# VH-VL binders against o60147: the designs that were tried, part 117

Target 1, 175 residues: o60147
Amino acid sequence: MLEKNKYLYIFRHIQTNQVLLSQGNVLKKTALFQLPYPLQKPVAPNGMRPAKLRKDHWVPLLKVEFPNESMFQSVFMQLLNYRKYRSVQPLTSDLLKLPIPVRRRKIMRQEVPNTIADLADILNKEKFPENSVRLQLSDKSDSEYADWPPSVQIDSEEIKLSRGFREKTTVDEAR

## First folded at step 6 (VH-VL)

Design i43 (framework fv_lerdelimumab)
Fold by ESMFold2-Fast, scan of step 6:
Structure i43 (fold): chain C 175 residues (1-175), chain A 120 residues (1-120), chain B 109 residues (1-109)
Amino acid sequence: as target 1 above (175 residues)
Amino acid sequence: EVQLVESGGGVVQPGRSLRLSCAASGFTFSSYGMHWVRQAPGKGLEWVAVISYSGSNKYYADSVKGRFTISRDNSKNTLYLQMDSLRAEDTAVYYCAREPYDSSGFLDYWGQGTLVTVSS
Amino acid sequence: SSELTQDPAVSVALGQTVRITCQGDSLRSYYASWYQQKPGQAPVLVIYGENNRPSGIPDRFSGSSSGNTASLTITGAQAEDEADYYCNSRDSSGNHLVVFGGGTKLTVL
C-alpha cells in the first residue's frame, strides 16, 4: 500500500492565536473540539459550546513532513495528549488575578508557543534520523519558540498565505 | 541534546545560606517550567519548588516555604535555588528537572544532582 | 489526601512479570508518571501520561490506571531492571505541587 498521512497541518486563528491540528490540509468542523477553554469556574468559557468553523479565520501556522506514517501517528497522538492534559489543569495564580476577558486572551495567545514547544519536546524525545523531519512555517520567527533536534530540517521557504493549504477535490480537478 | 548541570553544593553549617545553580542547554529554556527535587541519603524523592516558564509563578513545599527562593534567568539559561536558614534535614542531593509544559506534573529530563550537606 | 502510597519492596524472578502500584486520591484527576533510579544515578522517566514511553525506554515497560490506583508493569523482567521505582502525580490541593510516592525497591531474583 501507498504511505498516507505523512503530513501534520497546524492552523492558527487570525484573531485569537488559537491552534488546531489536522491530519489533512483542510480543516473539518470536528477539529473545533480541540480548542481549550479556561477552566476557571463558575462560568464561561468553561462549558461554552465551540464556535462555528469559519475556514477563512484559520491560516497555516506550520506543516510537518514525516518520513513515514508510523512516525506521523506517534507524534500526532502525543500532541493531542499534551493539548488534552493542558486543557484540564487548574489555572495558575498569575492567570487567576486577571479579569476573565484578559485571562482568556492570554491563554489563547499562548497556544502558538505552547504547540511549537510541545512539538519540539516530542521530537527531542523521539530519536528520528538526522534531517528526516521537515518543518515549513508561515513565519520563520515562530521556530524561535523551541530548540529543535538534529532530526528536524527547517525549510528556508515560508508557506505562502495566498496558496496556503488546499486539498484538490474531484470537483476542483474537473474544473 | 538536552543537558541540565547543577552546581553550588557543598558542606555548610546549620543556619547558613547556599545558592544552587542549574545550567540548561540543548532546548529553549524560556519555554519550560523548571523544578527542584531533593533526595536525602538513602531516602526517597521529595519535591522542593517549581517556577513557571516566565518566572511569574513560584510554588514551594511547605518544608522549605519562607526559607528557599526559586528564580531563573532566561537570558542565561540558568535556574537558581537560594537556600537560607539551612537545617540538618535539608541534607540531600538536589536535582533540577524540566517540566515539558506548565502544569503537566511530570519531569522529563533531570540533571545529575549536587550534594548539599548541612553539618556542624 | 494528596499522598501517594507505594509498597517499599517487591521481588520478581528473571523473565517474569511484575506490577508496581501507586495509590492516592490525586490519581482520580491526574495521570501518574514513573521514574527508575539506580544507585548513584539521577531518576529516569520511564512512563508518562496514558501509557506513553519516552524514546529509548524498552517496550517491556507499560503503565495503566483505574480509579485512585496507577500501575507500572514490567513484562519479562531483566537483571538491569533492578532499581528503585517512583510514581508521581499532581497535588489536588491547587498549589500546582508535584507529589512523589515513597518508592518501591525492585529486586530481580
Scores: ipSAE 0.000, ipTM 0.458, lowest interface PAE 16.7, mean pLDDT 79

Design i44 (framework fv_lerdelimumab)
Fold by ESMFold2-Fast, scan of step 6:
Structure i44 (fold): chain C 175 residues (1-175), chain A 120 residues (1-120), chain B 109 residues (1-109)
Amino acid sequence: as target 1 above (175 residues)
Amino acid sequence: EVQLVESGGGVVQPGRSLRLSCAASGFTFSSYGMHWVRQAPGKGLEWVAVISYSGSNKYYADSVKGRFTISRDNSKNTLYLQMDSLRAEDTAVYYCAREPYDSSGFPDYWGQGTLVTVSS
Amino acid sequence: SSELTQDPAVSVALGQTVRITCQGDSLRSYYASWYQQKPGQAPVLVIYGENNRPSGIPDRFSGSSSGNTASLTITGAQAEDEADYYCNSRDSSGNHLVVFGGGTKLTVL
């Protein structure tokens, strides 16, 4: 059975609103390296170990179906680059004046709107054919965080997760 | 200031239904997850359910799963708990509480509670 | 809950230090929060994320954790601190997200 790499799933954390990107409907422990702020206690003195992946704490935010793998890979890599760019930008003086927990809370609260806006920006800059990209949202109101190009068709169907989505991550799945 | 006001509690017979409401003010309701937590008379706190800020995601304690439904109306700043097939052990004060976004399930502001008594 | 265990009662003399403990396997992975509840009142968050105080909570309240145990410490206990104290954390089992300890009744002598 071949995995079709033309689907992008985006998940949000139910408590923090932090966002994870996945190439399929299964979350792997390595996706936690996308997070700038760990959800669980640090297991090393410097906090460098990844947080525990609780798949039941991550819910689908949206699903995107691309017409082919090439377009999927382009958008997926650009979205990862947008997120990396945001994480290394200097913090504003207003944010720097806040205690670290309050600062992190403000930053994390914006991840859902920021991710949706980033996705729309990438799709607006690419020249995809009309109605070639299908967007499914868990909550239709989240589409209002951005202006979508003519290439995007908003689908009202439920996001279906594969069998085994919430199964325990094994050593083989952790890399 | 943050305010949460529960309503809809009362005396109800076993097997019946009851709907609780929680009116929120003093914060952007649509930006926060919400919890229901209950407390039986003279007993401790028991978590019941949580709903995400958008209403897309809902989770329940095993003791109420399949009987209770959490929902929200962001246009009315109101949280709901639909309680079906009520049992004597559901007798409790029901609190609504706000979920801060950086928590691991630590509600930060609570309402005054509304009493639900299930008796014949 | 059986997942987070607290002693049911503890006493402290006015002006002395008391430590209330919470134990459970989920505390190895997640921080505890602490709530104060007085008779007839809603719970009030006094500590979250191990040792953070909400605005308006006196600095005599502090939190700590080690292994599977979290502690709430009140230094220089006052009469108004007499209350029930509950810890909470994430559930490490199944579909539950949140679990509360059984509560500790603090008496200030």
Scores: ipSAE 0.000, ipTM 0.462, lowest interface PAE 15.6, mean pLDDT 77

Design i45 (framework fv_lerdelimumab)
Fold by ESMFold2-Fast, scan of step 6:
Structure i45 (fold): chain C 175 residues (1-175), chain A 120 residues (1-120), chain B 109 residues (1-109)
Amino acid sequence: as target 1 above (175 residues)
Amino acid sequence: EVQLVESGGGVVQPGRSLRLSCAASGFTFSSYGMHWVRQAPGKGLEWVAVISYSGSNKYYADSVKGRFTISRDNSKNTLYLQMDSLRAEDTAVYYCAKEPYDSSGFYDYWGQGTLVTVSS
Amino acid sequence: SSELTQDPAVSVALGQTVRITCQGDSLRSYYASWYQQKPGQAPVLVIYGENNRPSGIPDRFSGSSSGNTASLTITGAQAEDEADYYCNSRDSSGNHLVVFGGGTKLTVL
């Protein structure tokens, strides 16, 4: 049998802190369907700008390696469901009293901590084998947003933002 | 009690203009995005336009873009739809609809609707 | 695609269970909401955020979703449930775009 996907690539927007989940190491335009808030203003005063993926505005947040494709699919689908669940929950009174632009920025800034907490919650619930799930972060301090189960091992090497999630290249070696 | 009351509908000839109004009460109008949704006789619901809470952002269905203009007056708690270059296919009941929170994409309250008939 | 597909008509016998479905790619990222519309009346929200009921909506109404499909279930249909039912969802390709299903006419036999 051909080996199927077992990596989850998580990206962060450099300006808004919004998070995108990806099954591949390069974002596809369809990943924008995950966003509750648009990233771009309308092109015309009464028009809407066509959606465009600005790959240079998204940086690696976290890479998760699973032991097999079925575990990957289970966790990936649960993360998408956690995000949908959050989008329909009532806002707290603290958030409701804020002006809408301030409220949106506060909600968006929480996507990184929320995604990390959601991932940890799913992994704690599923009880995977010890050290079977590998996390590699761009900033290891982000792992402190959650308590991780014994199934998780955190890579000592951080993801280099200049390289994204791609493999080391001849250009990288020349530097 | 939340109330949305549309007005301004009527019979108009093709190519002419009409302005719809929606008077809102029972909630802080300036805090919510507002939408127009229409329904042709015997047909389904069709989204027409949205305006953000401040009036800064406006979006339109492709079928009405360039012909319709959505606006609001937060001091009067009133939503407007200016309809220019009207066509027979614009014949519909036009509903004013309120989102329960910003960018929710669904409506907790609808007005009663106002009928626009475009005929020669 | 951001279009939502519904069957145009469905029938149910009084007291029986009926399921109305809504299908579209946007449902993978956003929950569907459901509206009931009776002749000559404005739509009324019956389910939002997958399976939440507004105050005053009977508990026989429930919602569910899986993948690109959302469903409205009426358990023990009553005569007054005869109406058109519309699903809607947020269109993720635009800031505030909303998309509606074509509607399903429910007849209670």
Scores: ipSAE 0.006, ipTM 0.553, lowest interface PAE 12.0, mean pLDDT 81

Design i46 (framework fv_lerdelimumab)
Fold by ESMFold2-Fast, scan of step 6:
Structure i46 (fold): chain C 175 residues (1-175), chain A 120 residues (1-120), chain B 109 residues (1-109)
Amino acid sequence: as target 1 above (175 residues)
Amino acid sequence: EVQLVESGGGVVQPGRSLRLSCAASGFTFSSYGMHWVRQAPGKGLEWVAVISYSGSNKYYADSVKGRFTISRDNSKNTLYLQMDSLRAEDTAVYYCAREPYDSSGFYDYWGQGTLVTVSS
Amino acid sequence: SSELTQDPAVSVALGQTVRITCQGDSLTSYYASWYQQKPGQAPVLVIYGENNRPSGIPDRFSGSSSGNTASLTITGAQAEDEADYYCNSRDSSGNHLVVFGGGTKLTVL
């Protein structure tokens, strides 16, 4: 009867291009634990506060709508596993030849194309029904990082950055 | 070829200070994050602190926060741990360890360790 | 206290297979790495990133993971494998960046 948590909200950092995955349309401070520690601010000597979340630095990248919570959970867990897998892969010789700041910058910038490619790979593997998964991007050109299966419908309307992931109240979205 | 050599350990009274050093050789020290890990006699490994390749980012275990300071001198290929307000429970062999890439959370090389005994 | 749980001791007969297990919530987000430590010596990395071996580590060492559990398997245990084995992982809780298991003492009979 009731199906909850069928949306995946993906954010990107405006300066670094790093990606955060969220089950809700607003980032929680705990999402920062997805980030590598070299990019976090140091914890104060007498404090236990994690690095402060600057919500104005994170913008919508992609919203994924699944037909039910089971499909959402499967894809979300697999995306986390892909991210986990990428974190332990050996760096290519080309990357190792770069200065550390340049190498770090290049790796971080690849998180958007990598996340989109990973999502497409999972959806191609899972063989969901035609047009059952709806993608809405902030920049439709980001969809070009992957080949999408027939299960995916890409929304012609982009996410407006000024609104973030705030839910639309139009007749077309209320279905 | 890669070597990490700790020094500066010894017997020290509670409340006093001690500075540990880790001399690195055989690799480009300035390109790697470095950690301190300790092991109390007969006990397991406990993470203490980390410093980024540039020295800009530092993190500490709650048990040492506010008392220990990690630092590095990339021109001398040396890592430091300044230990203030030492307690009996700080007694341990202290290892320096290299992180093979940023945020990997594991160590490909360890030093031999230096023993710190906090006792009256 | 370590966030990762290991059994304190395990035994294996020479030439047989032994599995050492590590369990903790961080393992759902990060792979475990494994270290071998012999008395009076520094730890040595034997497995990282689930099942990668550093140069010089024998192929009898392998790793696996499922959910919140990671395992180190030694196939055809040798006398020189007698040691303490520690797992470690990144911590997702934010205040501690790295956590270690309590260690498992392997005795080769």
Scores: ipSAE 0.006, ipTM 0.558, lowest interface PAE 10.0, mean pLDDT 82

Design i47 (framework fv_lerdelimumab)
Fold by ESMFold2-Fast, scan of step 6:
Structure i47 (fold): chain C 175 residues (1-175), chain A 120 residues (1-120), chain B 109 residues (1-109)
Amino acid sequence: as target 1 above (175 residues)
Amino acid sequence: EVQLVESGGGVVQPGRSLRLSCAASGFTFSSYGMHWVRQAPGKGLEWVAVISYSGSNKYYADSVKGRFTISRDNSKNTLYLQMDSLRAEDTAVYYCAREPYDSSGFYDYWGQGTLVTVSS
Amino acid sequence: SSELTQDPAVSVALGQTVRITCQGDSLYSYYASWYQQKPGQAPVLVIYGENNRPSGIPDRFSGSSSGNTASLTITGAQAEDEADYYCNSRDSSGNHLVVFGGGTKLTVL
């Protein structure tokens, strides 16, 4: 019997610091629609191809384990709404004073702190049982972007991904 | 005060070319993405093209790809739409519109529009 | 070839509440924005980012979103609200493409 998903993975782009949310340890091409600054679509035989997700360009930022699928779905949908909301907010006067390339770089760099803050805000609003949510971070210092509720247990264990996390699920292969 | 003023519309025969201009004032034109949106007589709004703040990125609706070219001159605060190989189906009021945020996909200011009629 | 679906017409009695809807798969990922267009005039942005009103837009205009559906609500409709209303959103393709709904003609009775 297949177990319903209770894991949230968040990935960051190695160059831009943009983030992607995933409903498991695999990133599907459709996750690219979350980006405010979309990646260029490569042109290939048979016309223009959809934008490709490069496994080597995305690294895990954090992993969250929820006690059940219902809690996972609630938090995941709220995170998507927070990100959608942020994408339409007006730029501050300070940002508008910056040259466009500097402005975009600064905005993109804020996606990691913003996503972590949004996650913590959602978890603080939800009344989950004590120590029921397990949070693993690739960099422990990223936990300092927010205050976490008693429901969250922060773990320093390494985040493990399947060999085909980009789109296919395969057996994990540790180096 | 933000203002967008379109010009260059008129009556042209099928197969001919026409260039539309949109003069921007009241804001830092070089900081904003700009769009062209058209509306055929008695019909709805149809997105035509977008150009990024720098002019580096351009995207077009499938109906105009290969025939229309969007461009801008940030030193003159002017947006352009070069329309080649015009068809009767291109008859519409053409609006220029400002995108308030990068990749927002909506418009906080529109021009008054300029009418293009393609007929013999 | 609009990818957002709107009913072509809706009516409301003066002073009553009306809800105009917009449906499409892109609305799972992006908020709809709403424009009012009166005869012979350019469109005017009335709602963006789910429920934000630009300066000068009356507070009787509000927006909401759920799943693949976005709604524009006018509470206490006035005669001057009679107009065509268009929703728009980013295309789900992720390439800055924009799509409009077919428009809804609001008649205030």
Scores: ipSAE 0.000, ipTM 0.506, lowest interface PAE 12.1, mean pLDDT 79

Design i48 (framework fv_lerdelimumab)
Fold by ESMFold2-Fast, scan of step 6:
Structure i48 (fold): chain C 175 residues (1-175), chain A 120 residues (1-120), chain B 109 residues (1-109)
Amino acid sequence: as target 1 above (175 residues)
Amino acid sequence: EVQLVESGGGVVQPGRSLRLSCAASGFTFSSYGMHWVRQAPGKGLEWVAVISYSGSNKYYADSVKGRFTISRDNSKNTLYLQMDSLRAEDTAVYYCAREPYDSSGFYDYWGQGTLVTVSS
Amino acid sequence: SSELTQDPAVSVALGQTVRITCQGDSLLSYYASWYQQKPGQAPVLVIYGENNRPSGIPDRFSGSSSGNTASLTITGAQAEDEADYYCNSRDSSGNHLVVFGGGTKLTVL
């Protein structure tokens, strides 16, 4: 049984704000290895222990429903290319003035607005039919990071995750 | 096939200059940050310098600041290291290395290295 | 000396498991990567970002980390694994600096 996927799920990390793309509503460990930026292990407030990345710390950022798999695939591949492009850009002078841990946190926090802006840019470039793309955001104010084309309909419907999504609590465990 | 080929090494006297080159092929050179890493005979690896994909940002190890200059020519797919005021302690095999992601801190490909010997 | 500390030498019997360790404060903030270097050759990336293997690296190589310590594990060591192993990470000092461990010479008995 083959499923024709027309849904793009994007997840964000509660602590780092890093973003993961998924072709379904299940977050796989392998997605972590394809992040454009390496995962940073923040230190505990007292400096005694590093923070852990856990599956319960990843939440849905947005879900996009496309009319067909071909449109989904095109947008998904373009998002991966945009993220790769961002990973090789030089740092701005403002970022270079910051200590590396602070600098990295700012870069990671920008992944949410950057991913949303990239998605909107791709959808504006690919002139899809009016109201053909359904966008669901966990926080609707995140739609303000971009101007959306007429092809996009923003929906307030809950993002439904698979039953196994949070079954394991650690995503940074090597396997 | 990603390839990095260093050249320009040789024997030079202290206080003189030498320019190293690293010819890149098999990938879009202009999209990647590049590093120079050296290794003194029988010793460990030591980071020397980094240049961003566009050439706008450059950083150096304290041991070479003010003496070495990293540069690149994206139209020629070539990375350079200009070494001025050479010292005996600069004797090493010099590797160029590719950074797969901006600020990733690791190298997915290395050149074969070129030996620089600074001796009187 | 390096900001990252490695034991200078370690030995393992053919077919047995060995763990090479790297320790430093930068590992509290950044994952370690590991390189294999054989005499007269350039380093080869074997593990990056804690436990990712580049294409062509055997599955007997794995990485892990806890606190300020990172480890490279070779399960079922082979004669061709005899080499120097270096860890590296980003510098926590506030620059785009990279730091290397001093290297560990692995001898396969």
Scores: ipSAE 0.000, ipTM 0.467, lowest interface PAE 13.0, mean pLDDT 79

Design i49 (framework fv_lerdelimumab)
Fold by ESMFold2-Fast, scan of step 6:
Structure i49 (fold): chain C 175 residues (1-175), chain A 120 residues (1-120), chain B 109 residues (1-109)
Amino acid sequence: as target 1 above (175 residues)
Amino acid sequence: EVQLVESGGGVVQPGRSLRLSCAASGFTFSSYGMHWVRQAPGKGLEWVAVISYSGSNKYYADSVKGRFTISRDNSKNTLYLQMDSLRAEDTAVYYCAREPYDSSGFYDYWGQGTLVTVSS
Amino acid sequence: SSELTQDPAVSVALGQTVRITCQGDSLESYYASWYQQKPGQAPVLVIYGENNRPSGIPDRFSGSSSGNTASLTITGAQAEDEADYYCNSRDSSGNHLVVFGGGTKLTVL
């Protein structure tokens, strides 16, 4: 039988530090709709301007292995909802007075610590068995953005990506 | 149960330094922006400083800018206020307070406060 | 100045309605929130985002706003409502991210 998805991958953009969530180690172009820009006006009928997906510009931030698909789906949907909630919150007056490009860069730099904090908050609210959730981080210092519950085991092993993650090029995606 | 407990207050002489701490429990500290708010004896509330959930963004009231430094240690669930070059006008009860979400501009939980007295 | 202005004192008879007001330029851009403070105690949030009550706050507390003015209304004031009330808001000037009103002492007669 095929294994149902119990893995969450979170990717970071190498230039902007924007974050994408994935149900597995393959980034789909539709993941770009996760990039809410509170200061950007929609230019497409779908409400957001989709950026071109360059898989070579995204590196793994962390990988989470859940005990089962149900727990994975619960946490994944809650993370998306946390990101949506943050995107509609009022901005500070200092941020509002900055030029839009500068403001956006400052907001995007916060996505990594915000996402890690949100993940930990969700895992602290959920009552998972001790050591049942396996967390792998590309940079272990990022674990310091949050307090982790006893259900989380942090591993030092490198995050392994499937060949499919980088199989499609910009040219292939433009077809 | 959300709790914020301030400590580190006391009597200090003008020009000296003092470091305040705020121990947080009952919530994921690293997900929330934190503020320091003070109140001089018999006076109103005065905003002092804010630090973002990650610690990357810090802002100060003009009255303390250059003298006070806000910081946090998310691994220890603790907020700090380093107060340098203290003046008599800094005498106040210092509260730490939680923003329920980034840039909300209001506080859903406050600590009990810690008294700082700057005596000549 | 980005300061919020409140009357320093108001009185209300037991069971009657009182309105406490807060005025400032920031209120044209941001909603006011309100805190109750009793002697020797930390402030307690009673209204946020114009007219939302935190869990545990009695329904006699309500808020409203129009232009540069925000109001806290207590309908059917009780003895335990005697306290100092502070408004606060985001600062539109950018020098302070948060600004507080000077406070209003409410006496319940």
Scores: ipSAE 0.000, ipTM 0.440, lowest interface PAE 16.2, mean pLDDT 79

Design i5 (framework fv_lerdelimumab)
Fold by ESMFold2-Fast, scan of step 6:
Structure i5 (fold): chain C 175 residues (1-175), chain A 120 residues (1-120), chain B 109 residues (1-109)
Amino acid sequence: as target 1 above (175 residues)
Amino acid sequence: EVQLVESGGGVVQPGRSLRLSCAASGFTFSNYGMHWVRQAPGKGLEWVAVISYSGSNKYYADSVKGRFTISRDNSKNTLYLQMDSLRAEDTAVYYCAREPYDSSGFYDYWGQGTLVTVSS
Amino acid sequence: SSELTQDPAVSVALGQTVRITCQGDSLRSYYASWYQQKPGQAPVLVIYGENNRPSGIPDRFSGSSSGNTASLTITGAQAEDEADYYCNSRDSSGNHLVVFGGGTKLTVL
């Protein structure tokens, strides 16, 4: 018996804080296409292969369990739209004053707080039942990047990133 | 409500040109990559071209490269396909389609299509 | 020939389960998405990113993948599911950015 997909997993790069969304419990290479412009150039036709996904570079940031599949899809698509909107916005004058490598590092580091804030904003707009959305984080302090609606339960148990982490919710370097 | 409406199709002779338009509404057009996909009568779907959200990057199927030009006007929320040196094998319904994020390779919304018939 | 291979036709009895398959080397690197097309209509996205359903798509539709093969499964087929089904994927060879399967005509008996 299989359960309907109603889970969203979000992963972060351990050094850059770049964020990838996963439609299931395993992060796959195709998720690399979520990385927006101008931080990465599009692939050329003769180079249309996503960069190798490395198990040691990406860790779970958070997991969201939704009441049903339809609500998962609505929130997932809205979150992708928020990310695309951010990629088009003009850079601030403060960022433009920084050397390019420092500027890019600073922009990338903001993806974690931005993604969490975007998720909370979407959930505040959606009128889900009280305590119907379960949020589990790897680091509980990351929940402080946003104000959460009454529909959200923050799980007291953190996602373990050690040897005890479930292999089924990991990085798939081959896929 | 997201809508894509194609226009400009018709009957043309081989070797002539035709320009298709796709009018977008219900979303921020300038945030999305756009594609053209065609379907010959009684046949399957064939990818034709893509343009990035800014218009800076364009790619084409080998069968149309050098003959077709994709463009967009973000101020008018409109996508274009300029088709030059038309051949009988270009006869198809042409769809515009929205890509939900860059290089995702799938389309969340399609237009109704516009028929192009190339015949002598 | 199409880089993604689909059987041209399949049949299923009303209320039974049918599996439509798509095969190609690009599926080793990229997920398949699936579109439903009824006569005279534009394609409609039914599955993306292996096994995600857009809002409004019935839960009887599901997707899976293994190696170079992707599958669309309809559990408890309805008369309204009679249509052509196309898979698509990104092209890993560099010749085309997007590739479609040849399509499968589903007949609901």
Scores: ipSAE 0.000, ipTM 0.480, lowest interface PAE 14.5, mean pLDDT 79

